VHH binders against Kynurenine formamidase (BNA7). Designs and how they scored, part 9

Target 1, 268 residues: Kynurenine formamidase (BNA7), of Scheffersomyces stipitis (a3ggu3)
Amino acid sequence: MSEKIVFYGKEQLQRIRIFNYSESNDKTLIVLHGGGWRDPRNSYNDFEDMANYILEEKKATNINIIGIDYRLSPFIKHPVHLIDVLTAFRYILENYKTGQLSIVGHSVGATLLLEILNYVEIIQTGLEQLETSEPSIEELQTLFDFISKNLTFKTMYFLDGIYDVRALLEEYPSYDFFVKSAFVSTVAIEEASQLSWKQHNEAFKIAVDKYEILHSLEDELLSLNQPKLFAKYLQDRKIECSFRTGNWGEHEQVYRSQAVSEHVLQNM

## First folded at step 4 (VHH)

Design g28 (framework vhh_surovatamig_d1)
Fold by ESMFold2-Fast, scan of step 4:
Structure g28 (fold): chain B 268 residues (1-268), chain A 122 residues (1-122)
Amino acid sequence: as target 1 above (268 residues)
Amino acid sequence: EVQLVESGGGLVQPGGSLRLSCAASGFTFSDYYMSWVRQAPGKGLEWVATISSDGSSTDYVDSVKGRFTISRDNAKKSLYLQMNSLRAEDTAVYYCARYGSDWVTRSYFDYRGQGTLVTVSS
């Protein structure tokens, strides 16, 4: 596996790691870490065991694997994490031949995946709440235009994720310690939660062929409430999804599970 | 094994200045974001400031912006808080804290020192 790091922006965490890459490969797996928007112990390196399983143990070297880092709270607030993720995608698609894209998001990484489905409204609303002029309107329009024309996914894997932040705080009020670091206000939390459940049907729609929800029964931080809410939402809207559970370790171990890595590999 | 030891607290008059120091040991200091948190008498813990692992990024609670400066010296494994234009409302025990989610205590910080008392009064 490669340790190659490339920067998509000027800040330390605006970087990607290229675990494996060849222009001849027709498939690319993107991995997007969690950490409650704020924990610097979480990075693209969370997925080293998944990458090792795919590339070294299973010898599926015909798959590109790229990990995305993004800036963290408290230095930035929602929706800047999402802007960084989309900026990373623009960088990747401009500089690498990716073929078919699939993506694994863990925890807050899965939250960010869901937000990609309505990224324009989420980013516009979030920036208004931050009362900031950066990025400029022109920079945002350029990014949105690029993403709408170029970003599609075969499979989105949602691994032990947070899908409704408001519902999370109703279940676990004590989790406000990390949520308050990432969102400027309770209004921002409520608006982000509401918009994350709204699929965009306009010119900025992101096409996704398959939704895979994975949740470890051994997760000590998140109950089945989050993935059950998300699975029901997709089912009620007649969107094809699978919902799988297993004994795959605690919250910070599930992305190291060989069973999870095998499932991802088999469905790419 | 992780140890954080604060110093520099004391009694100061409104409008005065104090510089707090924190000596870290038992971990690779340069790998961690570091923070200052405080607890006023009869109140809960309040986050004050955070600095990134390389010192390039800082953030502050609104009430101290422009008055407090967080800094670090990775070679000395030390964290600092320069406090200027102190107000009675800044009276608190100040803790050096290692930034990280502590899921057991539901806290931003997995380790804190014993604290140093800052009293702003005539």
Scores: ipSAE 0.137, ipTM 0.577, lowest interface PAE 5.7, mean pLDDT 90

Design g29 (from d7 with S52N S57Y D59Y; framework vhh_surovatamig_d1)
Fold by ESMFold2-Fast, scan of step 4:
Structure g29 (fold): chain B 268 residues (1-268), chain A 121 residues (1-121)
Amino acid sequence: as target 1 above (268 residues)
Amino acid sequence: EVQLVESGGGLVQPGGSLRLSCAASGFTFSDYYMSWVRQAPGKGLEWVATINSDGSYTYYVDSVKGRFTISRDNAKKSLYLQMNSLRAEDTAVYYCARYGDWVTRSYFDYRGQGTLVTVSS
């Protein structure tokens, strides 16, 4: 397993880790970490056990595995995390032959996967709340044009994620300490709470063949409320998804679960 | 027991410089991001700068970027803030904080006593 780090931007957290790569491989698994938008202890290295299981234990070396890091709050605010993730995808797709893409997002990483599906609206409304001139309109249009033409997924795996920030704070008001570090206002939270959007029936901007929702029954930070709301949101859009639960460890252990890694591998 | 002890504050004229120091004990200093935060009289806490565990990455609030430099010495378990081109609006009590504390409610448990910086003629 490789420790190769490559930078997609000028800032230190604008980096990817190449766990395994060959241009002859026709499948790539992307891994996207959580950490409440802010925790520097979370990185692409959260997925070392998953990568080790796939590459070393199961010897599935015919799969590329790439992990994405992104800048953290409070140093940046939503939607800049998502802009970094899309910038990483542009870099990856311009510089690496990836074949078929699948992606695992954990916690806030899963939040970012959902945001990718509606990335144009999420980024535009988020930047309006930030009242910033960076990135420029031209830079953003170039990124959006690239993403719309080139980014598709076979499978998105949503692992113990946050899908509606407003509903999260209704259930756990004490979580406002990390949410407020990432979102500049209550309006920014409402605009990012996609599952609460009414009369939003537009097709997703990104094509995804398979939606897999996974939630550990042992998660001590997030109840089944979040994945149930998300499953209903997909059902209301007439999108089929798989919803699986199991005893896969606490919130910061689920991405190390052998059962979870096996499920991801078997659906690649 | 986590302890953070700041020093180096004082009275300085506009345009002057000060170097703040923070001595850490009671935890593995090299495992943690460290921050400087400040509180001006009658104002709330404001984040100023953060440095990652090995010192390779630094982050600053825009108002101090290019004027302040955060650094650390893991062997000495010390955190520093070099403050140049000081302005009246930099007047505040400066706190050394272990990253996470200033954003979480546990901030009250793991910050230093603070060191006062007064920028005045």
Scores: ipSAE 0.006, ipTM 0.318, lowest interface PAE 9.3, mean pLDDT 88

Design g30 (from d7 with S52K S53Q S57Y T58K D59Y; framework vhh_surovatamig_d1)
Fold by ESMFold2-Fast, scan of step 4:
Structure g30 (fold): chain B 268 residues (1-268), chain A 121 residues (1-121)
Amino acid sequence: as target 1 above (268 residues)
Amino acid sequence: EVQLVESGGGLVQPGGSLRLSCAASGFTFSDYYMSWVRQAPGKGLEWVATIKQDGSYKYYVDSVKGRFTISRDNAKKSLYLQMNSLRAEDTAVYYCARYGDWVTRSYFDYRGQGTLVTVSS
């Protein structure tokens, strides 16, 4: 398993880790970590056990595995995390032959996967709330044009994620402290909470063949409320999804579960 | 089993300084992010500062930036908070806390009994 680190931007956390790569491989698994928008202990290295299971134990070396890091709050605010993730995808797709892409997002990583599906609206409304001119309209348009032309997924795996921040704070008001670190206002939270949008989403901006929602019954930080709301959101839009639960450990153990890694491997 | 014992609190004049210490036992101190949290009389618990396992990342609440410095000594299993330019608003019980994750429960994974800091003339 590779220790190769590559930077897609000038800041320390604008980096990817190549766990395994060959141009001859037809499949690439991207892994996207969580950490409440702000926890520097969470990184692409959260997925070392998943990568080890796939590459070393199952010997599926015909799969590329790439992990994405992104800048963290409070130093940046939504939607800059998403802009970093899309910038990482642009870098990856410009520099590596990836074949078919699948992606696992854990916790806030899963939040970012949902945001990718409506990335244009999420980024535009988020930047309006930040009242910033960085990045420029031209820089954003170039990124959006690249993403719309080049980014598609076979499978998105949503692992123990946050899908509606408003509903999270209704259930756990005490989580306000880390949410406010990542979002500048209540309006920013509302505009990022896709499941609570008043206006109908007719189609996602990114093509995804398969939606896999996974949630550990042992998650002590997030109840089944989040994945149930997300499953209903997809059903209401007539989008097929799988929803699975199991005894896969606490919130910071799910991405190390052998059962979860096996499921990811079998469905990509 | 897990124990966190704070010391160094006391009465100090506005503009003064105090250094808080926390002695940790019952766990591998070097494996955890550590935090200082405080509670002023009649108010809720407020996060103050967090430090990474190796000391490389430090985070502070805005109101203490430039005035407080968090540090650690992994060999001594100790956490410190150097408090300078103290204000009346800094009056609180200060708790050493083991950091678990970025939800509320991470600040409450384990915390000590606290040390009182009173800033008054």
Scores: ipSAE 0.005, ipTM 0.201, lowest interface PAE 11.0, mean pLDDT 87

Design g31 (from d7 with D31E S57K; framework vhh_surovatamig_d1)
Fold by ESMFold2-Fast, scan of step 4:
Structure g31 (fold): chain B 268 residues (1-268), chain A 121 residues (1-121)
Amino acid sequence: as target 1 above (268 residues)
Amino acid sequence: EVQLVESGGGLVQPGGSLRLSCAASGFTFSEYYMSWVRQAPGKGLEWVATISSDGSKTDYVDSVKGRFTISRDNAKKSLYLQMNSLRAEDTAVYYCARYGDWVTRSYFDYRGQGTLVTVSS
């Protein structure tokens, strides 16, 4: 597999890694890491074992695999992580023939996947809380227009994710140390906590064919409460999802599980 | 095994300057975000500043913006805090801290023993 790194922006973490690519491939798997919005030791390289399993052990070289990095807190705050991810998607779709896209998000990466589904509301309310003029209205409109016209997924895999930050802090008040590095206010947390929104009437902004929720029973950082809340949220919206659990290791081991990698490969 | 050793604290008059240093050992210094945190007498820990692993990004608590500068020298495995225009309110024990990953469930996974900064006339 390749170690090729390409930058979608001017900052060091505005980069993607191309694990495998060919224009003749009809399928692309995107991998999006976690790390509590803040941990620089988490990167697209978290998925090296998944990529190795797919490309080297299973010889599925007919699949493109691209990993996304994004800037981290405390140097940036929500919703800038999401803006970076969408900027990476714009770069990828403008420069690579991807065919059918699927994506795995782990932990905060899974949080970002959920945020992609309602990206306009999430970004607008987040930027209001930051009280900033960057990015410009014109830059945001250009990005939103591109994303609305071009970004769709076959499968979103939500791996041991955080789906409602407000509920997370009710369950684990001590997690406020990393949450507060990423969110400027309690209002910012509430407005980002989609599962706690009073109105769920609008369709998602991004088309997704399949929703796969995966959660390790050995996860020591996140209980089943997060994926159960998310499954209920999708059910309330009349969206079918798969919810799977297994003994796939602790929170920072799930993305290295061969069983998880096999499941992703079999459903692409 | 991880060690952080602060130095440079002392007594200084309001409006004065001090430069704090931190010597790191027992880990790959260049791979970690680093921070300065402080504890004023009778108060809790307060985050002061963070610097990225390559030194290109910095962030500060609002009360010290424009007065304090965090920097690092990866070759020397050293972290610095240049403190200018010091105020009585800056009186605290200052700790060099390794930016903790979220897996530890703590903001800083290691900090040194601290260096005392007293700002008084």
Scores: ipSAE 0.097, ipTM 0.560, lowest interface PAE 5.8, mean pLDDT 90

Design g32 (from d7 with Y33W S52T S57R R105K; framework vhh_surovatamig_d1)
Fold by ESMFold2-Fast, scan of step 4:
Structure g32 (fold): chain B 268 residues (1-268), chain A 121 residues (1-121)
Amino acid sequence: as target 1 above (268 residues)
Amino acid sequence: EVQLVESGGGLVQPGGSLRLSCAASGFTFSDYWMSWVRQAPGKGLEWVATITSDGSRTDYVDSVKGRFTISRDNAKKSLYLQMNSLRAEDTAVYYCARYGDWVTKSYFDYRGQGTLVTVSS
């Protein structure tokens, strides 16, 4: 496995790690970490065990694996995390032959995957709540045009994720300490909680062939409520998904599970 | 409610062929992606193949690519798995599964009772 780090922006966390890459490979797995929008202990390195399993133990070296880092709260606020992720995708697609893309998002990383599906509305409403002029409208439109033209996925894997922040705080009010670090207002939370949106029947902005929801039964931080709400949201939109559970460890262990890594490898 | 009934398994020699069938009822078959999954003796469930609701796209685990073909007939509400060039390693109980919400210990809520395939000389 490579430890090659490449920066897509000027700040330390605007970086990607290239675990394995060849331009002759026709498949790329992207990995996107969690950490409650704010925990610097979480990074693309959360996925080292997954990358090791795929590349070293299973010897599937015909797969590119790239991990994305993004800036963290409290220094930045929603939707800047998502803007960083989309900027990373623009950088990757401009500089690397990726072939078919699949992506694993863990925890808030899975939240960001869901936000990618409606990225225009999520970013526009989030920036209105921040009352900021950065990035500029022109810079955002250029990013949106690129993403709209170039970003598609075969499989999105949603691993022990947060899909509706409003519902999360109803179930776990004590989590407001990290949520309020990332979101400037209750309105920002409501506007980011797309599973609670009234009659949003427009097609997703990003094409995805397969939706895979995975949740560890041993997760001590998140119950099955979040993935069940998300599965119902997809079903109501007539989008097929799989929803799998297993004994894959606690919240910060699930991305190290060999069973999870095997499932990702077999289905990408 | 949802019922899936597999058939077509049996004893076959290495290099032989079998065609598995699955009859679906209790839901709108044409609205769902369908899968075949298998469980070898003493091992966990392994996904084998999936087909989209309209049959336009198929996907397979690498070990069966080029040997197995998944297909469906929406009018007959049936799913098929054509298995060619069978190997001893293909010995397993094969299950028809509706793609979707799978929350049991075996990871599947909607699958049939299975059909046994034994590849032996």
Scores: ipSAE 0.005, ipTM 0.112, lowest interface PAE 17.3, mean pLDDT 87

Design g33 (from d7, 17 letters changed; framework vhh_8fcz_2)
Fold by ESMFold2-Fast, scan of step 4:
Structure g33 (fold): chain B 268 residues (1-268), chain A 121 residues (1-121)
Amino acid sequence: as target 1 above (268 residues)
Amino acid sequence: QVQLVESGGGLVQPGGSLRLSCAASGFTFSDYYMNWVRQPPGKGLEWVSTISSGGSSTYYADSVEGRFTIIRDNDKKMVYLQMTSLKTEDTAVYYCARYGDWVTRSYFDYEGQGTQVTVSS
């Protein structure tokens, strides 16, 4: 298993980790961590157990595995996390032959996966709330043009995620503290809460073949409310998804579950 | 049981100084980044400052950079906010918060309601 770290930007957290890579491999698994937009203890290294299971235990070395880091709140605000993630994808796709992409997002990482599906609207409305002109219109347009042409996924795995921030705060008002470190205003929260949008009949901006929702029954931080709302959102859009639950550990253990890693490996 | 107890707030005139204190208990203090956040009257919660677990890195909101200093004492399990050149816009309830433990602290579940800072005259 590789510990190769590569930077896609100038800041410390604008980095990816190459767990395994070969140009001859036809499949790439991307892993995208959580941590409530802000926890520096969460990184691509959250997925070391998943990578070890796939590469060392199962000997599936014909799969590339790349982890993405992104800058954290309060130092940046939504939608800059998503801009970093898309910048990382541009870097990866420009510099590595990836074949078919699949992706696991955990917690806020799963939030970011949902944001990728409507990235143009999420980024545009988020930047309006920040009242900033950075990045430049030209830089943003070249990123959007690249992403629209080049980014597709075979499978998106949504692991113990937050899919609607407004509904999260309705269920857990005490979570307001960390959410407000990441979102500049209540309007920014509402604009990021896709499942609460009045219109969701438009096709997603990114093509995805399979949607897999996974939620640990032992998650002490998030109830089944979030994944159930998300499954209904996809169903209302006529999008097929799988919804699976199991005893896979607490919120910060689910990405270390061998059962979860096995499921990801078997469905890539 | 995680406990964070804020103190040191009060009434001060514009241009004045205050030092806020936060006493931590119930966890390994030296493992965590610590934050100061504030809530002005009628507004939402806003982040003010962060200090790394070992104290080697500090971060500040643009509105307080150069005026506020965050400090910690791991032996005493304390974090402090030294506030200078206070403005009426700094009027708020100030809360101490553990960074990196994104769901274990609740303002409604812990002793103390923050510490009130009022800048006026």
Scores: ipSAE 0.013, ipTM 0.235, lowest interface PAE 8.7, mean pLDDT 87

Design g34 (from d7, 17 letters changed; framework vhh_7xy4_2)
Fold by ESMFold2-Fast, scan of step 4:
Structure g34 (fold): chain B 268 residues (1-268), chain A 121 residues (1-121)
Amino acid sequence: as target 1 above (268 residues)
Amino acid sequence: QLQLVESGGGLVQPGGSLRLSCAASGFTFSDYYMAWVRQPHGKGLEYIATISSGGSSTYYSDSVKGRFTISRDNAKNTLYLQMNSLKPEDTAMYYCARYGDWVTRSYFDYKGQGTQVTVSS
């Protein structure tokens, strides 16, 4: 596995790690970490065990694997995490032949995957709550234009994720601590809580062939409530998904599970 | 064993000041961002302030900006919160927290007893 780090922006966490890459590879797996918007111990390196399983143990070197880092709260606020992730995708797609993309998001990484599906509305409403002029409207429109024309996925894997922040805080009021570091106001939380939106009929902005929801039964931080709400949300939109559970370890162990890594590899 | 021990709370009049301390042990304190959080009786946890591992960057919730100052002494493995211009609504149990622990680990890692701050009236 490579330890090659490349920066897509000027800040230290605006970086990607290239675990494996060849222009001749027709498939790329992107990995997107969690950490409650804020934990600097969480990085693309959370997925080292998954990458090792795929590349070294299973010898699937015909797959590119790239991990994305993004800036963290409280130093930035929603939706800047998502803007960083989309900026990373623009960088990757401009500089690397990726072939077919699939992506694993863990915890808040899975939150960010859901936000990618409605990225325009999520970013615009989030920036209105921040009352900031950065990025500029011109920079943001250029990014949106690029993403809408170039970003598609074969499979999105949603691993032990947070899909509705409002519902999370109803179930776990004590999580208010880390959520308030990431969201500027209760209005920002409500506007980011896509599964609690009354309804919308617009198709997702990003084409995805397959939706895979995975949740460890041993997750001590998130109950089955989050993935059940998300599966219902997709069902209501007439989108087919698979929903799988297993004994894959605690919240910060599930991305190291060989069973999870095998499932990802077999469905790429 | 990871341990965070808060101290310095007490009863104070509106407009008064208190300085809270948190003694950390069982991990490399200088490698971690640290935070102060509070919980008023019968209410949820409220985020108050965060400080970077080296102490150069700080962030405050809007409710305490200009009144509270977070600081740290990495040589002593100690986190501080200087609280000025205290208001009745600042009444809460105050907890020291290692940054990120609540999402990635048991959110009881920061629980010592906390330290109670009571602002009269």
Scores: ipSAE 0.012, ipTM 0.247, lowest interface PAE 8.8, mean pLDDT 87

Design g35 (from d7, 22 letters changed; framework vhh_8k46_1)
Fold by ESMFold2-Fast, scan of step 4:
Structure g35 (fold): chain B 268 residues (1-268), chain A 121 residues (1-121)
Amino acid sequence: as target 1 above (268 residues)
Amino acid sequence: AVQLQASGGGFVQPGGSLRLSCAASGFTFSDYYMGWFRQAPGKEREFVSAISSGGSYTYYADSVKGRFTISRDNSKNTVYLQMNSLRAEDTATYYCARYGDWVTRSYFDYWGQGTQVTVSS
């Protein structure tokens, strides 16, 4: 596996890791880490075991694997995490031939996948709450135009994720300490809580062929409430999804599960 | 028990320099991001700087960029803040802190005692 690091921006966490790449490959797996918006110990390297399983154990070297890092709270606030992720996608799609994209998001990484589906509304409302003029309207519009034209996925894998922050705090009020590090206000939390939106009938902004929800029964930090709410949300929109559970380890072990890596590989 | 001991504060004139030290014990220092925060009288505690566990990544508040440098020596379990071109608005009690994981009850799960920096003519 390659340790090649490339920067898509000027800050140290605005980087990607190229685990494996060839322009002759027709498939690219993107991996997007969690860590409660804030934990610097979480990075694209969370997925080293998944990449090793795919590339070394299964010898599927015909698959590109690229990991995305993004800036962390409290140094930045929602929706800047998502803006970084979209900026990384613009960089990747401008500089690499990717073929079909699939993506695994873990924990907050899965939150960011859901935010990608409604990225315009999420970023617009988030920036209004943040009361900032950076990025500029022109820069943001250029990013949105690029994303709308170029970003599609074959499969999104949502791994042990947070899909509705309001519902998370209803279930676990004590989690407000890390949520408040990432969101500037209760209004920002409410506006980011997509599954609680009253207007959820509009089409997603990003085309996705297949939705895969995966949740470890051994996750000690997140119950089945989050993935069940998300599966219901997709069902209500008449979007077909797969919902799987298994004994795949605790919250910070799920992305290292061989069974999870095998499932991802088989469904790309 | 986890202990963070900040030192090196004092009185300095504008334009002067000070080097703060934070000696850590009771945990595996090299596993943690470390940070510096400050609190001026009557104000909220504000972020100053942070450094990754291996020292490869550093972060600075806009007000201190180019003037302050954070560093660490994992062999000595110590994090440092070199403060140059000090200004009156840098007057505060400076705290070092251990950056917690995302499940801890704070961005930084342990705080040092603090060291006073006074910049005056």
Scores: ipSAE 0.016, ipTM 0.370, lowest interface PAE 6.8, mean pLDDT 89

Design g36 (from d7, 20 letters changed; framework vhh_7xy4_2)
Fold by ESMFold2-Fast, scan of step 4:
Structure g36 (fold): chain B 268 residues (1-268), chain A 121 residues (1-121)
Amino acid sequence: as target 1 above (268 residues)
Amino acid sequence: QLQLVESGGGLVQPGGSLRLSCAASGFTFSDYWMAWVRQPHGKGLEYIATISSGGSYTYYSDSVKGRFTISRDNAKNTLYLQMNSLKPEDTAMYYCARYGDWITRSYFDYKGQGTQVTVSS
């Protein structure tokens, strides 16, 4: 299996890891890690077991797999994580032939998937809370124009994710310590808590054919409350999704589960 | 039992350099990601630099990029911060910190007593 690390920006974590790339491949699986916005021990390497299962054990060699890294808190704050992820997508789509695109997000990676669906509002409100002039309005509009014209997914897999930060802190007030490292204010948390929005856009900004919510019953850090809230949010928007649970290991084991990797492979 | 002991702080002129050291004991130092954080008088904690357990990955805050270098010597159980081109705004108490698990209720599960850095004429 071929492997390559490429940088989409000037910073250490503005990088992607590409497995098995070929222009003849008809599918690309993107993998987006978690780590509570801040944990440098989580990276595109989290999905090595999934990549090895798909490409080496199951010999599904017609698939590119690309892991995305992004800068971490407290060195950056929301919504810069999402801006990095969109910048990575722009780089990927400008430089690689991807075919059908699907994506797995784990934990905060799944949070970022949900944020991609309403990326314009999430980024604009987040940047207002940071009171920053970087990126410029022109740079941001160029990125948004590219994303709106070029980014679509066949399947989004939301794996053991955080979908509403406000609700997370109501359930687990002790998680405040890592949330505060990523969000500059209570207002920033409220503006990012998409499922709790009083007013929202009717249509998502990104076209997605299938929504797959996956949650391990053995997850010791997140209860079923988060995926249930998210499933209800999609149902209220008249969007069909599947919601699956299984005994797939603890929070930091679920992305290494062969059962999860098999499900992803069979449905992409 | 667990200890992080910082040293190397002091008074230095703007543009000067200091090297901070952190001596770790009571745990397997080579298993842990480590960080330097600082706290100016009357302000909150500011993250400065992070280094992976093996030293292969480092991260820096924008305020110190190009001026500070984090490093470690696992054989000596010691973490270092080389500070160059020091500015008055670098004046703070500097702490050596050990990364905990994010489930542990804290970003860092252990932090030393600190060493004071004062940048003035």
Scores: ipSAE 0.013, ipTM 0.382, lowest interface PAE 8.0, mean pLDDT 88

